# Ledger of designs, part 59: VH-VL binders against q9nrl2r1430to1533

Target 1, 104 residues: q9nrl2r1430to1533
Amino acid sequence: GGVHELSAFEQLVVELVRHDDSWPFLKLVSKIQVPDYYDIIKKPIALNIIREKVNKCEYKLASEFIDDIELMFSNCFEYNPRNTSEAKAGTRLQAFFHIQAQKL

## First folded at step 23 (VH-VL)

Design ee36
Fold by OpenDDE, fold request of step 24:
Structure ee36 (fold): chain C 104 residues (1-104), chain A 122 residues (1-122), chain B 107 residues (1-107)
Amino acid sequence: as target 1 above (104 residues)
Amino acid sequence: EVQLVQSGAEVKKPGESLKISCKGSGYTFQDYWIGWVRQMPGKGLEWMGIIYPGDSDTRYSPSFQGQVTISADKSISTAYLQWSSLKASDTAMYFCARQGYDLKGSYYFDYWGQGTLVTVSS
Amino acid sequence: EIVMTQSPATLSVSPGERATLSCRASQSVSSNLAWFQQKPGQAPRLLIYGASTRATGIPARFSGSGSGTEFTLTISSLQPEDFAVYYCQQYNNYPLTFGQGTKVDIK
């Protein structure tokens, strides 16, 4: 357990990260590994970045936090075809997120 | 404040095993790549490899692939570098370093540990 | 691998004078180039990333320029604490590679 109580945003990020389908989203895509990624995706984001923003209190509204999470999924579906493991994982994780976000 | 604190100096003999550590603090350890860099006595810096503690994704330099093992335990914010059988030529300073990032997908070393001196001699 | 070559090997400069360090890549690394300072018995310290962006807390006298294959680190007015070894490093391709370093010492 943490020393501090987690806010709703912090807790949700923890749950997303721990989810089995979080693997495509844990870290910012490396340009070395995916050279064309940033030619396609113009607003890159990942769970580590979102967590950092939460920790820095950059989200003033729940809608802002939700927008970043949705952007993360949108990027995944924009870059990855529907039949890829990444897109399938994203679909499942997004469904999970939508359920959890109702608590915000 | 971001800090990387490495384990103490080691004096070993050829053939012995060794595992040195690097503990991160002041940031979310599992959310940043952490790497190892070798510096032989009086020489320059050599990239050995990196690991992402959040998923254990690991990348090695070809020169060090199969020669060392990089690992991490995110539960205690610690990265490791280990040898199964040391050689005299492994004598060097070993640094751990965190990678920051930009939103163009580039990763650069922004914080460094103080280094661990490893001396291997018969 | 991308080979990084620094010049000169040693640069002797008087305090208050300008120091210019060069770094060449065997192939383009875009702007994915960092400069580090290392003093005896210490760990490297990040000075510049993205070829020209100063890291947090780095004095304005340090500046980086260049792109592609040719890069320069400039110290506009050498201070006593600036005498050290400087390394460039590309992070455009695996494996990540460092230059062999330039030693800046007192003239």
Scores: ipSAE 0.924, ipTM 0.960, lowest interface PAE 0.4, mean pLDDT 97
Fold by OpenDDE, look of step 23:
Structure ee36 (fold): chain C 104 residues (1-104), chain A 122 residues (1-122), chain B 107 residues (1-107)
Amino acid sequence: as target 1 above (104 residues)
Amino acid sequence: EVQLVQSGAEVKKPGESLKISCKGSGYTFQDYWIGWVRQMPGKGLEWMGIIYPGDSDTRYSPSFQGQVTISADKSISTAYLQWSSLKASDTAMYFCARQGYDLKGSYYFDYWGQGTLVTVSS
Amino acid sequence: EIVMTQSPATLSVSPGERATLSCRASQSVSSNLAWFQQKPGQAPRLLIYGASTRATGIPARFSGSGSGTEFTLTISSLQPEDFAVYYCQQYNNYPLTFGQGTKVDIK
């Protein structure tokens, strides 16, 4: 596909990835590291997957993109107790996302 | 098209340092694990370690821990494997490989570089 | 580490014949098992992942089966380009480990 002009979705993903609290979400959880993760989370997703979907133009509506981002956070809060670093990071990143998503 | 292109063959002496490279293209480099695999002459494949360029998360095989350093520069889509002091026993073909993933949290090597031959002899 | 053992070390078959390669894990690796093909002077090529899923572009004559500790790669009708070394690899636990390889040569 070559070089593309950054869309609003692409730019938002870049901003999410660069955020200090993105570390729990950068990549799909490894089953090696967390053996029970996929017994609990049935729709796994991460920023790398979302970026790939954006690059492949799989999002036709902003709502679809937002749904995947919200799913990512939902998964985090479902698996991680509220007092964990992951959940706390997720809370902050989600707040950031909600502000940025208003630009979509 | 996903491609991994490795640096050229190296001829070194024991005690010398070396850093070889693997450049990825055709995909978002920082979003995929990339690993190194050693193959000594006439032998099988040996997993050395992997790195996630997006956050520099690095995992080593116990056999190679402390023996080599794996790193990445996502700004130029390049992964590195380096030695501080080569030994004759480091003579081998070294492959880099990308780890694809399924949606079950499993990662498998789906694309490979062409290999870099490293020869260490006095 | 999980030890992967392949058998036989060398498999001699005629073109058009069925080839069956075995891979055993010292402990369960679930279905996190890949098969690779390597020809002289080339990098390995992914054939199968998830024990039984063919990678993109891999001919239908290649198939993988098994789970847990016993796995099989089958080439239903060996073609001239299939003579090579085949490796299994588990990615269920660190460190990732390969089998020692099975060489498929012409009978």
Scores: ipSAE 0.894, ipTM 0.947, lowest interface PAE 0.5, mean pLDDT 96
Fold by OpenDDE, last read:
Formats: structure tokens, sequence, C-alpha cells
Structure ee36 (fold): chain C 104 residues (1-104), chain A 122 residues (1-122), chain B 107 residues (1-107)
């Protein structure tokens, strides 16, 4: 592949991934590692999946992209108690996202 | 198209170090687990471990824990398998393989490298 | 670890015939079971994942069934290019484990 100009969605995903608080969100949760995750979370998603959807041009509207990002955070807060590192990271990353999303 | 291309065959002596590579292309390398599988001559497949290049999360089979090191450089879409001191018993074909996933949280090997033959003998 | 046992060790069949390969897990792996095909000097190729889903580009003559501890790979009509070694693999628990393989050769 070659270098191309990133779309606004691509750029935002890159920024999210690079953020220090992205670690809970980089990859789809493994059922091996978290056996009860999928008993609770019914619409799993992660940044790698969102990036793939961006690359496949599955987002026609900014709202669709934003919805998936918000779902990602919602899942985090649903599964992880507020005092966990995951939830705290999610809170910070979501705040960052909300600022960046204003540019969309 | 997804491709994994591994480094060439190696002929080594016991005690020597070795690092073999697996370069991914046709997909976002850092967003997929990549693993190593050993196949000794005339034998079956053995899972060695996996690494997620995006965060370097690494998991080893107990049989290979401490025996090898798995690493990745996402900047060049390359995963590595290395030994600090080879043994004759390390003679085998080594495959790298990407893990795909389903939305039930399961990961399965969907694409494989062509393999790297490592021969260790005096 | 979960032990995967394949049977038979060798299956001799004629072109056009049906081939049935078995894979048993020492404990339940749910549907987290994959089948691979490997030819001499080549890397394994994914045939089936999730016990019954064909991978992209895999001919319809390949089918997988089963759940829990008993699994089957079926080749409805064996083609010349299907003679190879077939492995099952569970990805339900670490460590990931493979069966010892079934060799399908020409009768």
Amino acid sequence: as target 1 above (104 residues)
Amino acid sequence: EVQLVQSGAEVKKPGESLKISCKGSGYTFQDYWIGWVRQMPGKGLEWMGIIYPGDSDTRYSPSFQGQVTISADKSISTAYLQWSSLKASDTAMYFCARQGYDLKGSYYFDYWGQGTLVTVSS
Amino acid sequence: EIVMTQSPATLSVSPGERATLSCRASQSVSSNLAWFQQKPGQAPRLLIYGASTRATGIPARFSGSGSGTEFTLTISSLQPEDFAVYYCQQYNNYPLTFGQGTKVDIK
C-alpha cells in the first residue's frame, strides 16, 4: 500500500489509538481472557473494529461513526466499575474524543 | 489481500542465537493478533504464542514460556520469534499466523505465513 | 490443556468419495473449533472456523459440524487437490491446541 491523505474518521481513530488511555479499547475483548464479558456486553466493539469499518467505508455519516465510538465507551462503563483503571481510562479518552469530534 | 511473508531458512549450531521474522501486509498489522506455530519434522502443529502488535500484549504457551521471545515492530508490520541459545531439538518449521475474530470474542488463525525452516545441528 | 484427538490417523479414499474426519476434545470447547488443511511443504490453510463456518474461498464440499467435544469435517466429494493432512484446533482455552492430524490419501 501507499501513503494517502487520511479522512477525518481515519485521523480521529489514529489519535484515539495513540492516546495513553486507549489501552482498554485497542482490541476486541477476548472471551478466553474475560469469560463473562459477552454475557453482559451484547454489542462488542473496539478501536480495531472501528478502524476496519472506516477503512471499508461503512460509515456514511459522522453520527454513525460517533455512535460506534460512544458504544465502545458505553460497553466499558457497563462492564467495568467506576473505580477500575479501565473505566477511568475510558472517562478520559471519551472526554478527549468529545473534543476531537467537534471537528467532524 | 492479506499476506504473511516469513524470513528464509536458517541453518544454525547449538548455542547460537536466532531471530526470524514475519511481515504482514494487506491489512492493518497492529490491529490483529499474530502467532507462532512450531512443526517439528514429520510432526503436528504446536502453538507457541501470540502477540498483539498494537500494544505488544503477548501470550505464551506454557511449553514455550521462557524458551523463546515473541515480539513485534508495528512500524514495519513485522513480528519476530527469537532464541537466545538454540538446541538441536529446536529443529523445525516455524509458521506465523494471523488471528481473525468473531464478535463473540473468539480468535482463530485465518492466514498463515509460508513457514521458516530452522535446522540446528553440530 | 485441552487435548484434541483426531481419527482416523489415515483415511484412504477414492476421488469422488465422501470423506469423514473426526475430532474430539478432552473437554468442551463450545464451537471454538477450526479445521486446517496442510499439504506437503506448505502452510496450513483455514477451512472451517466456529466449528461449522467455511472460511472465505473454501469450496462448498467442505463442511464442519459439531459442538462441545465432538466435531466432524466432511468432504462430500473428494477432489484430487484434497489429499492432504487435516488438523483440528481449539481456540476456547489457552493454551491453544491442535489435534495430531488425519492424513487423507488416495485409495
Scores: ipSAE 0.925, ipTM 0.958, lowest interface PAE 0.4, mean pLDDT 97
Fold by ESMFold2, fold request of step 24:
Structure ee36 (fold): chain C 104 residues (1-104), chain A 122 residues (1-122), chain B 107 residues (1-107)
Amino acid sequence: as target 1 above (104 residues)
Amino acid sequence: EVQLVQSGAEVKKPGESLKISCKGSGYTFQDYWIGWVRQMPGKGLEWMGIIYPGDSDTRYSPSFQGQVTISADKSISTAYLQWSSLKASDTAMYFCARQGYDLKGSYYFDYWGQGTLVTVSS
Amino acid sequence: EIVMTQSPATLSVSPGERATLSCRASQSVSSNLAWFQQKPGQAPRLLIYGASTRATGIPARFSGSGSGTEFTLTISSLQPEDFAVYYCQQYNNYPLTFGQGTKVDIK
């Protein structure tokens, strides 16, 4: 992407991080804290990794950026039962993301 | 270009408080765990604890729980190590270090600050 | 707490020779093992992570091997700048723990 797209990705990540429901997604899940996570989730991703990829210009298309964010939510719903605080936060943050991504 | 720059050496008396700092640059500070490691004179390395500045998630070694406070201010890319009442046995070199990660959820120290010498004597 | 034990405590080696440093964990740490070099008056420097992966900028003469409970750091041809203390460190469990160090000294 161009300069405008890079700043849009950066701004969207900032908005996601600031959202009240970002707490399950801020950092890559620690294997020490959640030992079985990596038995279940094979393509892990989190906002810290996505931000690093934006900063290093690793997203060439907006679709690649969107795919990583959607993967982040998909992982949350796969690992966490639907009634957990994590899954509920994921549902609300994903809805927020879909609104913000329309402005992209 | 990842750099961790620590505050300068300190000479203190027992019972005094102290807060030393570690400023990170060349990366997104809030997105990486940062830890503190003690090295007593002539001794090896001891992990004290780590903090994730993005949410202040903090983990202490049992040996240091309740003995020090680890904190961070992500707005100025700075982590802190703090004593409310220093003891002579706190005389040591203190390092901050950042943790990198792999995609299996493991975190390892990849960059280190230069160290802060703390000397506590009457 | 996982105890990391290094041997030998001191290793005397001639320049140009091979140095072999051992690290044993009291229980399995999988491949979550790092090696650090520390020279007098300096901070530790990461050499190896994941038991065998060289960190960025580390010379090829440094190699790591092992998994589970036994690990080895090898310096294939010791250079004058390699005289230092070497620490292993596990990052598989809290608390994170270091070995007591191996001092590599000129023979």
Scores: ipSAE 0.764, ipTM 0.926, lowest interface PAE 0.9, mean pLDDT 94
Fold by OpenDDE, fold request of step 24:
Structure ee36 (fold): chain C 104 residues (1-104), chain A 122 residues (1-122), chain B 107 residues (1-107)
Amino acid sequence: as target 1 above (104 residues)
Amino acid sequence: EVQLVQSGAEVKKPGESLKISCKGSGYTFQDYWIGWVRQMPGKGLEWMGIIYPGDSDTRYSPSFQGQVTISADKSISTAYLQWSSLKASDTAMYFCARQGYDLKGSYYFDYWGQGTLVTVSS
Amino acid sequence: EIVMTQSPATLSVSPGERATLSCRASQSVSSNLAWFQQKPGQAPRLLIYGASTRATGIPARFSGSGSGTEFTLTISSLQPEDFAVYYCQQYNNYPLTFGQGTKVDIK
């Protein structure tokens, strides 16, 4: 609540969410919409979940935060073929993330 | 503390338009689905639809599709339910509710607003 | 849509007694079933989600069981504050649907 200075993790999540290619990652995949998703992906994650973990101070190391972000992309590439819009968005967003992560 | 606070009771005439609101606080508003549920006088609960404020993804119940409009303004953590032309049959209590989630991809209503009573009569 | 049917419509129970509420789905909803409590003039309150998981702050006397098409909400020892209407709701398929409710009143 209220205005506060964002931590590095908080700021990076904000930047990821605001990116044009964040749409596949904004929310946890719905089993209603994608019935077979959880038959394939065993460690689901999304930006809203990562933000929640940041807000709860669950990341003690930058490596833990980075691992979750990379897991998010890994899940996308595992489930979505390379020629899909989701995979293409993921590729671009991941490249953006790798640049921003250098600031951590 | 998660809270949903809805706008006040409305008394309207048939044919009038109406837009009621639901403001979320105590959590990141744009990161959770928020839905609307109708309860006619003395009756049960009816799912109307949901919206994800982060991307405005919206889902309607077939019974309410085209009858109402669900929207959200994440900049002020507020969701809306609106009618272009009210009918007497729209008289009811309207609840907004947040959907929590599990890591199995399921979303369930976990927090509710206090409700907005809408009375439509000539 | 998946039709949710609750029984009985009204359940009269004495304080301290066990209350058993039933909810049936017209097709399987797996464990994607929630129970809500609603008191007069109040908003519904989440009791159980995932068919059997108590929500935060919900007393242990409330328990949910079942999967697929048959579900049960049990109140082991009814307290005065438990007299209310209870709704089940599936969130396995769109549209989301509620049962018609069971009213638990004083015997």
Scores: ipSAE 0.924, ipTM 0.961, lowest interface PAE 0.4, mean pLDDT 97

Design ee36
Fold by ESMFold2, look of step 23:
Structure ee36 (fold): chain C 104 residues (1-104), chain A 122 residues (1-122), chain B 107 residues (1-107)
Amino acid sequence: as target 1 above (104 residues)
Amino acid sequence: EVQLVQSGAEVKKPGESLKISCKGSGYTFQDYWIGWVRQMPGKGLEWMGIIYPGDSDTRYSPSFQGQVTISADKSISTAYLQWSSLKASDTAMYFCARQGYDLKGSYYFDYWGQGTLVTVSS
Amino acid sequence: EIVMTQSPATLSVSPGERATLSCRASQSVSSNLAWFQQKPGQAPRLLIYGASTRATGIPARFSGSGSGTEFTLTISSLQPEDFAVYYCQQYNNYPLTFGQGTKVDIK
């Protein structure tokens, strides 16, 4: 994408980070704190990494940006059972993302 | 360019309070852990703790838990180290450092502040 | 707490020669080990992370090896600017811990 899409990606990340349900996704999961995470999740991603990729202009298409955000949610649902606070937060944030992504 | 700029040297008496600062620039401050490391005169390096400014998640070394407060204000890209009552044994150089990461969830210190010398004497 | 022990305490080496610094962990830290260089009056500088990966801008003469509990930093041809104190640090477990340092002096 162009300049308009890059600004939109940045704005969407800001809105995701501000959302109350962003807490499971703000930073890459720490191996010290969650030792088995990387045995289960093979393509890790988090909002801090996505923001860095936006800042470095690493997304060439809106679909690439959307794919990373959806991967983030998919990882959450794969690692966390559906009844956990993490999975419930993921469901709510994903719904918010779908609304905001209409603007891309 | 990633930079961490610390507040200036301090000369204090025992019992006084102190808050020193570490201002980050050249990156998204709230997206990286910041740690504090003590170096007593002529001694090695000691990890004191880390904070994630984005959510204030804070982890202390057991040796420093209850002895200092680590905090951050992401609105001004600044981390802090604070004592409520200084002791002579707090005389040391204090470094802040940012943690980079890899995609295996490991975090390592990649950029360091210049250090703040704190002298506590009667 | 994982104790990191460095040896020797002081290493005397002539310029152009090879320096070998050792770091031992009291229990396995996998490859979650970093090496730092500190010159007098300066902050530490990251040399190696992941036991063997050179940080950006670090000359090829610095290499790291090892895993588990035994680690080595090698400086293949010592330059005048390499005389400093070197610290290893594990980041596998809290608390994060440093070795006590190895001072590399001119012989």
Scores: ipSAE 0.754, ipTM 0.924, lowest interface PAE 0.8, mean pLDDT 94
Fold by OpenDDE, last read:
Structure ee36 (fold): chain C 104 residues (1-104), chain A 122 residues (1-122), chain B 107 residues (1-107)
Amino acid sequence: as target 1 above (104 residues)
Amino acid sequence: EVQLVQSGAEVKKPGESLKISCKGSGYTFQDYWIGWVRQMPGKGLEWMGIIYPGDSDTRYSPSFQGQVTISADKSISTAYLQWSSLKASDTAMYFCARQGYDLKGSYYFDYWGQGTLVTVSS
Amino acid sequence: EIVMTQSPATLSVSPGERATLSCRASQSVSSNLAWFQQKPGQAPRLLIYGASTRATGIPARFSGSGSGTEFTLTISSLQPEDFAVYYCQQYNNYPLTFGQGTKVDIK
């Protein structure tokens, strides 16, 4: 394949992944590691999944992309208490996302 | 197309070090777990461990913990399996394999490398 | 660890016949069970995941069933290219574990 310029969605995902507070969101939560996660979270998602959807051009509207990102954060805040490192990281990353999303 | 291409066959002596590689292509390498599976001559498959290149999260089988090192370099889409000191009993075929996932949080091996034959003998 | 036991060790069948392979787990693995096919000198190939879902490109003659501790791989009509070793593998708990394999050869 040839080299192509990253789309706005691709670029934003790259920026999110590279952020210091992306660690809770990099990959789909493993049921082996967190056995009760899927009893609580019914629409799991992570940055790797979102990136895959971007690569497959599954987002036709910016709103769809934004909705998945917000779902990712929503899941984090639903499963993790406010005082956890995961929730705190999520809060910071979400703030960063909101700023960057203005470019979309 | 997803592909895993492993480094070539190795012929080594006991006590020597070795690092074999597995290069992924056709997908975003850092976004999928990649594992190593041993198959001794005429024997079955043995899970060794897995690594997530995106954050270097690594899990080992208890049988291989401390016996090998699994690593990855996402900048070149390559995973590694290495020994500091080979034994004759390390003679085997070694496969790398990618883990796909379902949205129930389960991970399963969906694509495999062609294997790397490692022969250790005096 | 969860021990996976396959039976029989060797299954001799004629082309066109039905082949039934069994895999038992020492404890429940839910539906987190995969089947792999391996031919001599080749890497394993994923056939079934989630106990009953065929992987992409896998012929319809392959089917998986079961849950918990008992699983079955069925080849409805054995083709010449199906003679191989088949492995089941659980991915419900660490460490991940494989069965010892069932060799399907020509009767």
Scores: ipSAE 0.925, ipTM 0.959, lowest interface PAE 0.4, mean pLDDT 97
Fold by OpenDDE, fold request of step 24:
Structure ee36 (fold): chain C 104 residues (1-104), chain A 122 residues (1-122), chain B 107 residues (1-107)
Amino acid sequence: as target 1 above (104 residues)
Amino acid sequence: EVQLVQSGAEVKKPGESLKISCKGSGYTFQDYWIGWVRQMPGKGLEWMGIIYPGDSDTRYSPSFQGQVTISADKSISTAYLQWSSLKASDTAMYFCARQGYDLKGSYYFDYWGQGTLVTVSS
Amino acid sequence: EIVMTQSPATLSVSPGERATLSCRASQSVSSNLAWFQQKPGQAPRLLIYGASTRATGIPARFSGSGSGTEFTLTISSLQPEDFAVYYCQQYNNYPLTFGQGTKVDIK
């Protein structure tokens, strides 16, 4: 992508990616690594995909951007039991997101 | 435009160390897997390994595990392949390649560097 | 590892003729199969991914078919620029593996 001033969406994605609890969400889950993932999750998404959509200006409304972020967390909680590191990280990152989203 | 540009040809002696590079541009470097593929003279393609620059998650082919080190510096959009001690048998062309993906969770090489020729001889 | 076997090793074809290349996997790779073209002194170029989807910018004369263990790359009418080595590659399991290649040369 080109160099330009970060939008609110771009900035929020950067903050999410840099967060310590972003590790379960950085990249699309590999079917090789998690063979049953796509049997359960039907609308996969990750921060790299969301960033690409932001860069392509695919989000016209904040609600659209928020929906994808919430989908990302929803997928995490659907696939991962509550006591897993992934789910716990997701819970913390989602709380962080909800605070930051107030700025949108 | 997605582009991978690799460092120049290397002529080395057995026992020497080497680190070659692959710089990505035209996309968010840290958000895509990047891999290395070996092609010995007159031979086919061999997958060596991949790395995700965003978190340094790295996967090696069993044949290359412990033989090379794959790394990345996302701050300069560059991936690396290095040897601590070269052998004559390491003589080959080395390609870096980006992995695209589908929403079924599959990753495939979609863009390639131009290759780096490494010649190791006494 | 999954062994990918291509046939024939060399395929001699006249310009304008149809070329059919085969790729077999030692076990099922579903549709996680890619085809690459490589010309002398150049890097491989992605032609097909997902067994049958043409990559961006790839001419319609290239088509891929198959699933599981048997795959085919077809060049409907060979053009002068199509003489090259073609590789199939599975990305269904680690380690990722390539076929040994098929050389398409002029008859």
Scores: ipSAE 0.924, ipTM 0.960, lowest interface PAE 0.4, mean pLDDT 97
Fold by ESMFold2, fold request of step 24:
Structure ee36 (fold): chain C 104 residues (1-104), chain A 122 residues (1-122), chain B 107 residues (1-107)
Amino acid sequence: as target 1 above (104 residues)
Amino acid sequence: EVQLVQSGAEVKKPGESLKISCKGSGYTFQDYWIGWVRQMPGKGLEWMGIIYPGDSDTRYSPSFQGQVTISADKSISTAYLQWSSLKASDTAMYFCARQGYDLKGSYYFDYWGQGTLVTVSS
Amino acid sequence: EIVMTQSPATLSVSPGERATLSCRASQSVSSNLAWFQQKPGQAPRLLIYGASTRATGIPARFSGSGSGTEFTLTISSLQPEDFAVYYCQQYNNYPLTFGQGTKVDIK
């Protein structure tokens, strides 16, 4: 990418963070708070990590950025049963992301 | 570079309220836990609690639950520690510190503020 | 709560010599153990996290080892700026707890 693509990634992360359903994804899950999470999830990711990677220009292609966002949702659905508030929030935020990602 | 700058020293009387601050710069403030640590004169370090400014998720040490309020205003990259009624035993140095993390979900203090000396005396 | 016990309370060491500081946890903290250096009138500085990983900018003379309940900080060749108080701290469980400190003085 370039400066304009980096700005688009930044804007998309801002929109994701502001969305009502972002709450399960704002920060890397704490092992103290959720002790068994890392027994199940081996490639953890969250919006705070994705934002740092955008800020450090670690995404060279839009596909790399999209892959991390999709991994974030995949982890949510793997760890959380489908009827949980976390999984429902993930479904709604993912739908929002797909609409916004059309602009990349 | 990551910096945490705390508000200046305070001299107070018992019963007064106080709110001290910790301003973060050089990183995305809302994306990192901030903790508060007390050091009484001549003593070691005590964890008081932590807050995630992005969503205000707050965890207190049992020793400090109900004794202080930890808060943050992410719009100005600032965390706060507040007492509603100070005691002489609150005389101490208070540090804020940011937590870094690893990919196994463990969090550790990586950067510290310079400290705020609070003196409470009659 | 997990009690962290440091020994010795004071360690007298000549410049250029090796210092060995001990930290014991009352129950396993896995490798979730950090070491901090604090000089008078200053904030603590992170030296080691994950029991053995040096923080950015920390000289190679500082090394950490151990897991579970027994941990060691080693300073292989003391420099004048290394005379300070050292704290271990576990971050495996709430409340987060520090050891009482080991003061490293010039012999």
Scores: ipSAE 0.799, ipTM 0.932, lowest interface PAE 0.7, mean pLDDT 95
Fold by ESMFold2, last read:
Structure ee36 (fold): chain C 104 residues (1-104), chain A 122 residues (1-122), chain B 107 residues (1-107)
Amino acid sequence: as target 1 above (104 residues)
Amino acid sequence: EVQLVQSGAEVKKPGESLKISCKGSGYTFQDYWIGWVRQMPGKGLEWMGIIYPGDSDTRYSPSFQGQVTISADKSISTAYLQWSSLKASDTAMYFCARQGYDLKGSYYFDYWGQGTLVTVSS
Amino acid sequence: EIVMTQSPATLSVSPGERATLSCRASQSVSSNLAWFQQKPGQAPRLLIYGASTRATGIPARFSGSGSGTEFTLTISSLQPEDFAVYYCQQYNNYPLTFGQGTKVDIK
């Protein structure tokens, strides 16, 4: 989108990054650090990539932005068993995101 | 434009402490790994370690673990390399470098600072 | 740790000619291999990443090839500004490691 939509996307990313449960999502998973991740996850995404796409005006619709955020959570739940700290953080951050996304 | 600007040359004596800096601009500083690379006089390049300023996640080369401290202050877009007690063998050029990434989870150095010459002599 | 070995140590080449630089890894690094150029008194400059992808702003005369353990940097028509030291670097495993460099001198 336009200037108004880019500001809203940027602000939502800032709120997500600030949240205590953002830690599994801040940076693209490193293949060196987690070698099997890319055998399982084929459409990787993280908050650093989403912020870069906002900065480059790559989201034309709010739905595209929302889809990337939801993909981020979906990847977390696909890779991590539900009882892990990563999956629990994902559940809480996703709930927070749904509240904030109502503002879009 | 992405820029990394390092602090100026240093002349020190053995046993002194030192903290050199690398200021990033033209991009979202906290979203990119920053690394430090040593080049001793007339020698090649050696990776010292990297830090992700967004969460301070830090990885050291085994050769430098415990020998230096890598840190960052994302509020001023600055990464640091620090010695508590310099040795003559620390005389070298020190580069900071940012890591770009691909969507296969690989990270590679894409932009470099101009280097900081550190001279440690009696 | 993965040892990166470059050859030759020095390459003497006339402007306009082809230069071929080799880099060997002690174990597979897949395509996680970068090439850097460094001129005296300057910082390294990224030329190639992913073994074969040119970085932004790098002239087409620079090309990279290889995967696994053997890699090549080719400069198809050497220009006066290309006389420098060239380093390969693997980013497949920690610690990240560089080759010892190949110096490309004017003949």
Scores: ipSAE 0.769, ipTM 0.928, lowest interface PAE 0.8, mean pLDDT 95

